# Ledger of designs, part 338: VH-VL binders against q9h9l3

Target 1, 176 residues: q9h9l3
Amino acid sequence: PRKMVAIDCEMVGTGPKGHVSSLARCSIVNYNGDVLYDEYILPPCHIVDYRTRWSGIRKQHMVNATPFKIARGQILKILTGKIVVGHAIHNDFKALQYFHPKSLTRDTSHIPPLNRKADCPENATMSLKHLTKKLLNRDIQVGKSGHSSVEDAQATMELYKLVEVEWEEHLARNPP
Below, E stands for the ipSAE of ESMFold2; O stands for the ipSAE of OpenDDE; V2 stands for 0.75 times the mean of E and O plus 0.25 times the DockQ between their complexes.

## First folded at step 17 (VH-VL)

Design zc69 (framework fv_nivolumab)
Fold by ESMFold2-Fast, scan of step 17:
Structure zc69 (fold): chain C 176 residues (1-176), chain A 124 residues (1-124), chain B 107 residues (1-107)
Amino acid sequence: as target 1 above (176 residues)
Amino acid sequence: QVQLVESGGGVVQPGRSLRLDCKASGFTFSDYEMHWVRQAPGKGLEWVAVIRYDGSGEYYADSVKGRFTISRDNSKNTLFLQMNSLRAEDTAVYYCAKEGYWQSSAFLRYFDYWGQGTLVTVSS
Amino acid sequence: EIVLTQSPATLSLSPGERATLSCRASQSVDDYLAWYQQKPGQAPRLLIYDASNRATGIPARFSGSGSGTDFTLTISSLEPEDFAVYYCQQYDYWPLTFGQGTKVEIK
């Protein structure tokens, strides 16, 4: 019925001592894993810490990056009215300064049946890396040059598909 | 300025209960998973429990599972640890601890700020 | 659970000397490793996170290195205030675990 997309963002540190997480890249893929959006995004505040080990973002990526206000508009146009899948997706929404309806949000870091299928504690928040290894037998986030938000979004969609039928059924009986 | 202030520690007999509070200030409390870490007198650090940013999920060290309950009240910027069926080996200074910065695709569960600690002594 | 083994248990040195502290993990923790300093009667203080990033306010003489299973905390030239207990911590997998600590004491 509704179209489904998966999102993953990368953040850099802004604000006092770099403690504020600001959006610096966003990737969105469709149900089949095809890229719908992938842009570097320029935060409105000075970047104190690129967090390159995790973000993959370097100063050169900011030279032609899309300003936050414009990128946000483009991203929200894609997300609005769709089921949006993410891993710890509340962080992506905070970075976007966006509220997405809970009824249309799917968080693969908080789906007990997914953890159970991975032989992980149902109530623990597992990393995308570990769930992808256990359930898809695939290594993601490899190396020291930072994560690929495209790779993360694709893995997230594939993980959700493993529990989609039973989780949608659960949500229909237990609306958020 | 980030501050975490624990309270509720004291001397208690084995088998009894105690509740610890941790009042947070200087950051958006509801944005972070929060943890309890303990340290027995003269010993090292032991992770105890974690709670999700919105209070919807909890996880515990095997040594306390079934006896301790972590909870939070985001409207009051307060973290709690309810300790039931206390044992002598639970004697420790209990610290509440805040995770570092949040990142979408990586969980960075190092602790950039700690409370001063509150001593719990379980003795006969 | 992932076990972190710190060595040596005690390191006896004089001010001005270099301190090298080891932390070994029973399995790879990638770069999900932090170092803390603890002085008597105080809470731990974050020194290094993500294996090699120095926390805000931490002097340049402190550095972290390593990845996977072998990690090192180096203090290039000990100051009097550096004599303390140091703990490593992994956050790659549950449960979160700490090493047993290395005490750096005055010779």
Scores: ipSAE 0.833, ipTM 0.932, lowest interface PAE 1.1, mean pLDDT 93

Design zc7 (framework fv_nivolumab)
Fold by ESMFold2-Fast, scan of step 17:
Structure zc7 (fold): chain C 176 residues (1-176), chain A 124 residues (1-124), chain B 107 residues (1-107)
Amino acid sequence: as target 1 above (176 residues)
Amino acid sequence: QVQLVESGGGVVQPGRSLRLDCKASGFTFSDYEMHWVRQAPGKGLEWVAVIRYDGSSEYYADSVKGRFTISRDNSKNTLFLQMNSLRAEDTAVYYCAKQGYWQSSAFLRYFDYWGQGTLVTVSS
Amino acid sequence: EIVLTQSPATLSLSPGERATLSCRASQSVDDYLAWYQQKPGQAPRLLIYDASNRATGIPARFSGSGSGTDFTLTISSLEPEDFAVYYCQQYDYWPLTFGQGTKVEIK
């Protein structure tokens, strides 16, 4: 069986008026929730908006952060050949400027059985915090000082485990 | 420069169909969920439908579920709303709306850009 | 569904006065709350997002505050162009919902 990891990234605003989302932190955890990678990442462009309410990124985190090019290489080395789990994971891949094969990608925001188990509309994209509260009875993303990408990656992996057997069978019968 | 331009509105009889188009420019269309929001004459705003960035999933307000179909063509930067079995209560200005910036840990479904709207009148 | 209740329905004020608009949610929406301005015949215009962030190009006289269930839009000193209808919108849970609107009109 292929190894499986979960990823969550944080973005800051760069470019005109801070409208471009640039990678500023990445966390990767293994199947058991142990941290494999967690680094602050320095975007190559000037940061206009730290988006601290959501990202948890502050100016001090950027002082000795890993430059984007180096961090990207480290992250891709971990992701390549593995099943990668995320929530709205296409955003993480966009921030990494990376294409991961769809056959090895699992998006917990787009798994109808997971929504069904949570008594949520099957076709709606549900937030990670709502699915985690409904299915794991756990509050994440608490407070106003920003989200923890480690916490989000850990919760994402635990959510996927709830439907893993059913969903892997579905994907085997209906390859993406 | 972000622009959203709706078209396809008009006058139709109850029970008939109409398709609305929304042409997007000035941003990477395929990166964003897109929404339809409507406003009946003299009334407030009502959210109608959303479509995932890649077109693989759709969700609707209960008032239109089973009658309306949202779709998109990312190669043409165009959003669609197919409206079937129209009722007098569907009479409204229909806006296509772009979701705010994307952030991995938060779904920010406020609307930073709106089209100018297209009027749909359902009457006999 | 999460119901947003705006008050007052109509606010009659003169240019130069402070406007304070309320939006109350039937359950917590955290900071997933936006405010829009709409003038007759025009599309809504985003003013505030994430409860308190002013959108690009929006004058400093507009400010948003609050969290959870109780939100306020403040216009510190009304300009003639500010007389319009204002809507709040939550995006914490499906379906997305708007308040019924507050009309700010000339006294």
Scores: ipSAE 0.836, ipTM 0.933, lowest interface PAE 1.1, mean pLDDT 93

Design zc70 (framework fv_nivolumab)
Fold by ESMFold2-Fast, scan of step 17:
Structure zc70 (fold): chain C 176 residues (1-176), chain A 124 residues (1-124), chain B 107 residues (1-107)
Amino acid sequence: as target 1 above (176 residues)
Amino acid sequence: QVQLVESGGGVVQPGRSLRLDCKASGFTFSDYEMHWVRQAPGKGLEWVAVIRYDGSDEYYADSVKGRFTISRDNSKNTLFLQMNSLRAEDTAVYYCAKEGYWQSSAFLRYFDYWGQGTLVTVSS
Amino acid sequence: EIVLTQSPATLSLSPGERATLSCRASQSVDDYLAWYQQKPGQAPRLLIYDASNRATGIPARFSGSGSGTDFTLTISSLEPEDFAVYYCQQYDYWPLTFGQGTKVEIK
């Protein structure tokens, strides 16, 4: 039995033409949805594109943001040894430049029982917004001013809880 | 339902110009970077150009730099490719293609939807 | 630019057989690699993104693996509709580049 957390990150564009997705915010919640971590993070490279429409990040958020190296250390201390839940979580791990063991990773975009409950094809990759509306009757990522990574992490944990017993049993018999 | 419909292709002589249009529907056009990808008859895929979601920046393949101009009109959900100084080697089916969008504001430049393509033939 | 080399150029197989397609990058693209299927007269269709994630509506018989420079697309048991050309694409560096394609044809 291990502790479980959910994570969601936001990225900004750095590098040529803003091609590179660099970590600029990270939110982590516990099993009950309480916030364990929520910080704006300053990338080591120039921000070319804030992607504000989706990220919700603006220049003002960078003024007192935690430098990437320090934020990464703090985040990894929270994630290490825990079951980490996310939606399309490989993007978050890439932005953190971190490898989390597959046996302790739960990706709500790739859980067939969750899609079944939402009346979606089992092998489809459904958005967090769609699954949350169908299964929790809640609208997230509303408007054009950016997403809340706290809201997304909380929704992700709640979605996982709907299939936790069934999926943990499946993983015990079919280790990743 | 996401749809991308290209138009404007045809037969043109070397040195002339053509403009391709791509009409988008079924998604919020102004939220996505858009691309042109081409395919010469019987050959593979070649990336041509990209335009930022707000139209403020563009990037091109070296083979078309200085000759092609990508643009967009978000009020009309339309992507354009102005092709000048056409060469025989530009003969291809031209596809407009939409970028995927990730949960965490990670813009990854794979293509989740494509138009059916429009053929441009430059006589040689 | 990053060159993607696909092999073999052509696979001649029968329905029910396993197909294994390779894509090799001239330098690391991490896992920023997608696979597309194209049938004659049609636009390409996304199969796999981020090296191993199946796109919406893609059957479980399709799987992707690999990272860095070496990538594989596997079709566990070919269906008649799977005979097509397959392309890999990297999106780690500008310009975006595609492999030259592998044709899977009926034996």
Scores: ipSAE 0.227, ipTM 0.722, lowest interface PAE 2.7, mean pLDDT 90

Design zc71 (framework fv_nivolumab)
Fold by ESMFold2-Fast, scan of step 17:
Structure zc71 (fold): chain C 176 residues (1-176), chain A 124 residues (1-124), chain B 107 residues (1-107)
Amino acid sequence: as target 1 above (176 residues)
Amino acid sequence: QVQLVESGGGVVQPGRSLRLDCKASGFTFSDYEMHWVRQAPGKGLEWVAVIRYDGSHEYYADSVKGRFTISRDNSKNTLFLQMNSLRAEDTAVYYCAKEGYWQSSAFLRYFDYWGQGTLVTVSS
Amino acid sequence: EIVLTQSPATLSLSPGERATLSCRASQSVDDYLAWYQQKPGQAPRLLIYDASNRATGIPARFSGSGSGTDFTLTISSLEPEDFAVYYCQQYDYWPLTFGQGTKVEIK
């Protein structure tokens, strides 16, 4: 069977007034939640805003961070040819400046059966923390020190597993 | 640099339809979820609808569900609101609004840019 | 639906005075809260996002604080152009909701 991984990235603000979102951390886990990749990544542009409340990234994490071009190569090597699961995953792909085939992409923020199981509106884009609380009875993204991309990637994979059989059957009947 | 320009507002009779357009420029329109927010004369702000960055999903406030349809054309950088079965209570200035800059670990649905607004008056 | 209650409804002050505006949520919205300023005939303008971050171009006299259910917008020293209506907005859960507004007017 085709290998499946889950990804979550953290971004910092670069460019004028920190309004550009640049990759600064990436975590990838396998089907069982084991970490395959987890690195801090140094953007090629000056960091204006660490966005620490959400990213968990501080200046200290940038000291030995992997330069963007090198990290991107490592990450793409892991993602290529695999089914990639993420939450609002289009943002992760934008940060990576990468196109992943739709047929191999699974977005847990855009799976109506998952929202249905959570007793949420099927067409609303629900946050990872709310879906994880409702469906797994687990609190993630706790506190004000920023989010853990490892924790987010693990939660995302577990959420996808709840609908995997149903959703893969749907995709086989309705190819993207 | 970022600009949102609404059009299509006007005076319309109850039960009729009206379409609002919002032309976006100065940012990558296809990267952002877009919203409509309205404000009745002399009243506060009310969220109306959202559409996903790729146009694949829409979500609505209960007050307009089943009557309004939000849509987008990313090739034209344009957001639309089709308003059917209009009621006097739909009288408001309608604003299109852009979400804040994206962050993978959080949905930042505050509005960093707003259009000038377009007035819709449903006569009664 | 998460209800946001702003207080006071009207704040009457003179230029140079400090303005303190409150926004209370019916349940925790974490730090998913923004503040907007609106002048007559104009669209709202973003002042503060993520509870405490000042938006681009917003003067340092504006500051936001709080988390969970209790939030405050402070204007350290009112300028003539600051007399306006202020709205808070939560974006933690659907539907997105706004407070009813606080009008800051000249005493």
Scores: ipSAE 0.810, ipTM 0.924, lowest interface PAE 1.3, mean pLDDT 93

Design zc72 (framework fv_nivolumab)
Fold by ESMFold2-Fast, scan of step 17:
Structure zc72 (fold): chain C 176 residues (1-176), chain A 124 residues (1-124), chain B 107 residues (1-107)
Amino acid sequence: as target 1 above (176 residues)
Amino acid sequence: QVQLVESGGGVVQPGRSLRLDCKASGFTFSDYEMHWVRQAPGKGLEWVAVIRYDGSYEYYADSVKGRFTISRDNSKNTLFLQMNSLRAEDTAVYYCAKEGYWQSSAFLRYFDYWGQGTLVTVSS
Amino acid sequence: EIVLTQSPATLSLSPGERATLSCRASQSVDDYLAWYQQKPGQAPRLLIYDASNRATGIPARFSGSGSGTDFTLTISSLEPEDFAVYYCQQYDYWPLTFGQGTKVEIK
């Protein structure tokens, strides 16, 4: 089967009143949770709102951050041809300005069997934090200084592994 | 600017049906989960239903499960609420509400924009 | 479901006074809490999200604080336009729930 990676991105607010989400950090881990990529990324537009409470991004992280175009090239080389796992991953792909084939995309916010294992409503989109607590008995996204995209990517991969066999078989019978 | 405009409210007898529409403009509608929130006359706010950005999943408050259906048409920037088997206790102003944003694998389901609401009165 | 209890039910104050509104959750909702203002005949208006972040266009006199189960909305000096009903909302758990509201009225 194809190689599998998990991704999590952090965004900052750019554009009018900071309402545009621009990529400011990306973390990618392999199947075992080892870090393949983790860089702060400099948006091409002026940052209006660091969204630090959630993103963990501060002005100092932008010093020597990798410019967006260069980071995007590095990230896409890692993702291309692989099964990519994420949580609400469409937002990560939008921030990357990237199209990844649906057949190779796995979104842990949209896997009904995963919600079922967590005793959560199958059709509600659950947060990564709640699924990780219910299914892995682990607290992530702790504190007020922002989230770790490495921690989030690692948790996302572990959650997917809980339903991998079942979900891959479902996708083989019901291609997207 | 962001606008949400509800329509379809009115007076209806118990057991009948109504469909509410919410037309969205000023943002990329297909990027956001959308919600319905209602408010009975003189009372507080009650969350009713949510639909995923792509229309693939819906979730409902227990009080409306099996009777109400939320749906969306992203090509028309329109959110719908089909209300069947209406009861007197469904009498309320119904608001269309836009979810905040996604950040760091967290869904921030506060409502940054609301429609003006449409009144549904279920009366015999 | 998470129950949000707002207190007091009614605050009777004069313009220029400080208003302090409380919202208590039946269990921790971390910082997944928002505050809304609603005037008669109008839709709710977002004031504060993520417990303490002021929404775009909201005057500096509005501030939010707290985490976990205990949250506060403060209006440092009431303006005539601030007399309204205020609701808290949690978004950490399904179903999404609102407090019953606090009415801030002219004394």
Scores: ipSAE 0.670, ipTM 0.880, lowest interface PAE 2.0, mean pLDDT 91

Design zc73 (framework fv_nivolumab; at its last look DockQ between E and O 0.83; V2 from the best seeds 0.80)
Fold by OpenDDE, look of step 18:
Structure zc73 (fold): chain C 176 residues (1-176), chain A 124 residues (1-124), chain B 107 residues (1-107)
Amino acid sequence: as target 1 above (176 residues)
Amino acid sequence: QVQLVESGGGVVQPGRSLRLDCKASGFTFSDYEMHWVRQAPGKGLEWVAVIRYDGTSEYYADSVKGRFTISRDNSKNTLFLQMNSLRAEDTAVYYCAKEGYWQSSAFLRYFDYWGQGTLVTVSS
Amino acid sequence: EIVLTQSPATLSLSPGERATLSCRASQSVDDYLAWYQQKPGQAPRLLIYDASNRATGIPARFSGSGSGTDFTLTISSLEPEDFAVYYCQQYDYWPLTFGQGTKVEIK
């Protein structure tokens, strides 16, 4: 059995109007929820919008942030060869300018059995916050201070574990 | 600049079918969830359907479920709405709409850009 | 579904006056609330997202406030081009829903 990790990234806005999403924090946890990686990351371009409401990122977090290229290398080293679990994980990989093999990727925002278990429409993309509340009876992303990527990565892993057996069997029969 | 251009609207009889197209430009189309929103003449706005960035999932309003199909061709930057079994109450201007910027584990499904809309009239 | 109720239905004001528009949700939508402006024959235009964030290119006279169930769009001093219909929209729950709209007309 392959090792499994969960990842969650936070993005800030760069570019002329802050419309470019740039990686500013990344958290990775193992199957048990132990933190393997958690770093603030400095984008290569000037930050125009910290998007603090969602990212939780402030100027003070960037003072000693790890340069993007260095952080990317560290993160990719952790992800290589792993089954990577995330929520809307395509955005995380996009921010990392990296794409993990589809066969080794698990997106908890697109698992119909998970939605069914939460009494949600199977074909609708549900937020991590709502699924976590419904299935784990836990509140995440509380308030307006922004997300915690560690908390979100842990929640994502716990959600996946609820449907892991069923979903892995499904994927074995229907490889992406 | 971002542009969305709808086409395919027209006058049809009840029970007939019609397909709408939406051509996107000025952004990476394949990165975003796309939506259809409609507006009956002199009425408010009604969300109709959504399709995932890669086209692997769709979700519909109850009013059109089973009759409408949303799809996309990312290679052509085009969004589609196949409308079957059309009813008089489907008469509306149909807008394609782009979701807001993406963020991890959060879906910001406000619409920062809209097309000009295309009118669909269903009448006997 | 989440029902959004806007008030008043019509707001008659003169240029230079302050406009206050309300949007009430049937249950909490946190700050997953957007405001749009629509003029006759045109598509809606995004004004505010996340309850209080002004969209790119939107004049400073437009502001949004509120959270949970009660939201407000304020136009500090109406310009002639501001007379239009305004819609609120929630994006916290499926299906996405809009308010019925408030028409801001010239007195």
Scores: ipSAE 0.839, ipTM 0.937, lowest interface PAE 0.7, mean pLDDT 95
Fold by ESMFold2, look of step 18:
Structure zc73 (fold): chain C 176 residues (1-176), chain A 124 residues (1-124), chain B 107 residues (1-107)
Amino acid sequence: as target 1 above (176 residues)
Amino acid sequence: QVQLVESGGGVVQPGRSLRLDCKASGFTFSDYEMHWVRQAPGKGLEWVAVIRYDGTSEYYADSVKGRFTISRDNSKNTLFLQMNSLRAEDTAVYYCAKEGYWQSSAFLRYFDYWGQGTLVTVSS
Amino acid sequence: EIVLTQSPATLSLSPGERATLSCRASQSVDDYLAWYQQKPGQAPRLLIYDASNRATGIPARFSGSGSGTDFTLTISSLEPEDFAVYYCQQYDYWPLTFGQGTKVEIK
């Protein structure tokens, strides 16, 4: 049986005026929510905006952060051959400069049965925070000190489990 | 230089159809969810529709559900709004709008760039 | 749907005066609030995002504050080009909604 992991990343602003999104933290959890990877990552270019309100990243986190090239290698070794679950996961892969096979990718921001369980419109892109509150009765991303990618990856895996049987059957009948 | 240019507005009778185009340049169009926002003459702003960055999902304001279709062609950097069964209350300037920077931890759906707008007038 | 109520509807002031515009949400939208300026015949222009961050190129006389349900846009000293309509917009939940606008006009 194919192993399943959940991933979440945090980005900082690089490039002109800090508008480019660059990877600065990545967390990966297994099916049971155990942390397999959680590192602060140093982007290969100058950080213009830490975006701390969202990212939780501060200057001190970058002092001993793992360089992007090394972190990317570590992360991809974990992801290879696995079903990877995320929320708006295309952004995480873009920050990793990587694409994962679509047949092994699960995006909780784009699963109509999950929205249906939350009494939300099937085609609306719902935030992780709101889905987690509605379906798991749990508050995540609390406060204004930024988000935790560990907390978010764990919540993402739990959300996927709510629709896993239905969605895996759907994908088997409708290969991506 | 980010630019959004709407076209296709005009005068049309109730019950008829019209298609709006929005040509985008100066950014990676396929990275962003794109929106239509409208403004009736002398009135405020009303969000109309959004389309996912890859075109696979759309969501609409209740006032237009079932009548309007948002779509995109990422190879041509173009956003579309097909407006069917037009009513007098659809009379507005229609704006194409781009979301700000993308971030995986939150959806930041403010609009950092807007087109100039195209006027749609629905009158008999 | 989240209703944003702006007050006052019209604010009549002279150049050099301080403008204070209010936006109240029907329920918490955390920091997911933006402010726009619109001049006659023009598209809206982003001023403030995430409740308090000035957009690129926006003069320092514009500032935003607030969180949850109560938000304020302040223009510290009005310039002639600041006489316009101002809208708040929330992006915490669907559908995205705007306030009805506050017109800032010359006394």
Scores: ipSAE 0.732, ipTM 0.901, lowest interface PAE 1.6, mean pLDDT 92
Fold by ESMFold2-Fast, scan of step 17:
Structure zc73 (fold): chain C 176 residues (1-176), chain A 124 residues (1-124), chain B 107 residues (1-107)
Amino acid sequence: as target 1 above (176 residues)
Amino acid sequence: QVQLVESGGGVVQPGRSLRLDCKASGFTFSDYEMHWVRQAPGKGLEWVAVIRYDGTSEYYADSVKGRFTISRDNSKNTLFLQMNSLRAEDTAVYYCAKEGYWQSSAFLRYFDYWGQGTLVTVSS
Amino acid sequence: EIVLTQSPATLSLSPGERATLSCRASQSVDDYLAWYQQKPGQAPRLLIYDASNRATGIPARFSGSGSGTDFTLTISSLEPEDFAVYYCQQYDYWPLTFGQGTKVEIK
């Protein structure tokens, strides 16, 4: 079986009016939820908006942050050849400027059986915090000081494990 | 400059169909989930439908479910709303709306840009 | 579905006065709340997102506050162009819902 990891990134606003989303933190956990990677990342462009309410990123985190190109290389070495689980993971891949094969990608925001288990509409894109509360009876993303990408990656892996058997079977019959 | 331009509105009889188009420009259309929001004359705003950035998933308000179909063509930067089995209660200005910035840890479904709206009147 | 109740329904004030608009949610929507301004014949215009962040180009006299179930939009000193209808919107839960609106009119 292929190794499986879960990823969650945090973005800050760069570019005109801060409307471009740039990578500023990345966390990767293994199947059991152990942290494999967790670093603050310095975008190559000037940060206009830290988006602290959601990202948890503050100016102080950027002082010793890993430059984007170096962090990207480290992250891609961890992701390459593995099944990567994320929530709205296309955003993480955009921030990393990385293409991961669809056959090895699992998006917990787009798995109809997972929504069904949560008594949510199968075609609605549900937030990580709501799925985690409904299915794991756990509150994540609590407070006003930003989200923990480690907490989010851990929750994402646990959610995927609830549907892993049936979803892997579905993908084997219906390759992406 | 971000622009959203709706078209296709008009007067139709109950039970008939109409298709609305929304042409987007000034941003990477394929990066955003897109929505339709409507407003009946003299009334407030009502969310109608959303479509995923890649067009692979759609979700609807209960009032239109089974009658309306949202779709998109990312190669043409165009959002569509196919409205079937129209009722008098569907009379409204229909707005195309773009989500705010994308963030992996949160879905931020406020609307930073709206089209000018297109009026749909369902009457005999 | 989350119900958003705006109060008052109508606020009659003169230019230069402070306007305070309330939006109350039937259950917590955290900070997933936006405010829009709408003038007759026009599309809504985003004023505030994430409860308290001013949208680009919005004058400093507009501010948003609150969290959870109780939110406030404040206009510190009304200008003639501020007389309009104001809507709050939550985006924490499906379906997305709007308040019924508060009309700010000239006294």
Scores: ipSAE 0.846, ipTM 0.936, lowest interface PAE 1.0, mean pLDDT 93
ESMFold2 (binder alone), look of step 18: mean pLDDT 92; pTM 0.941

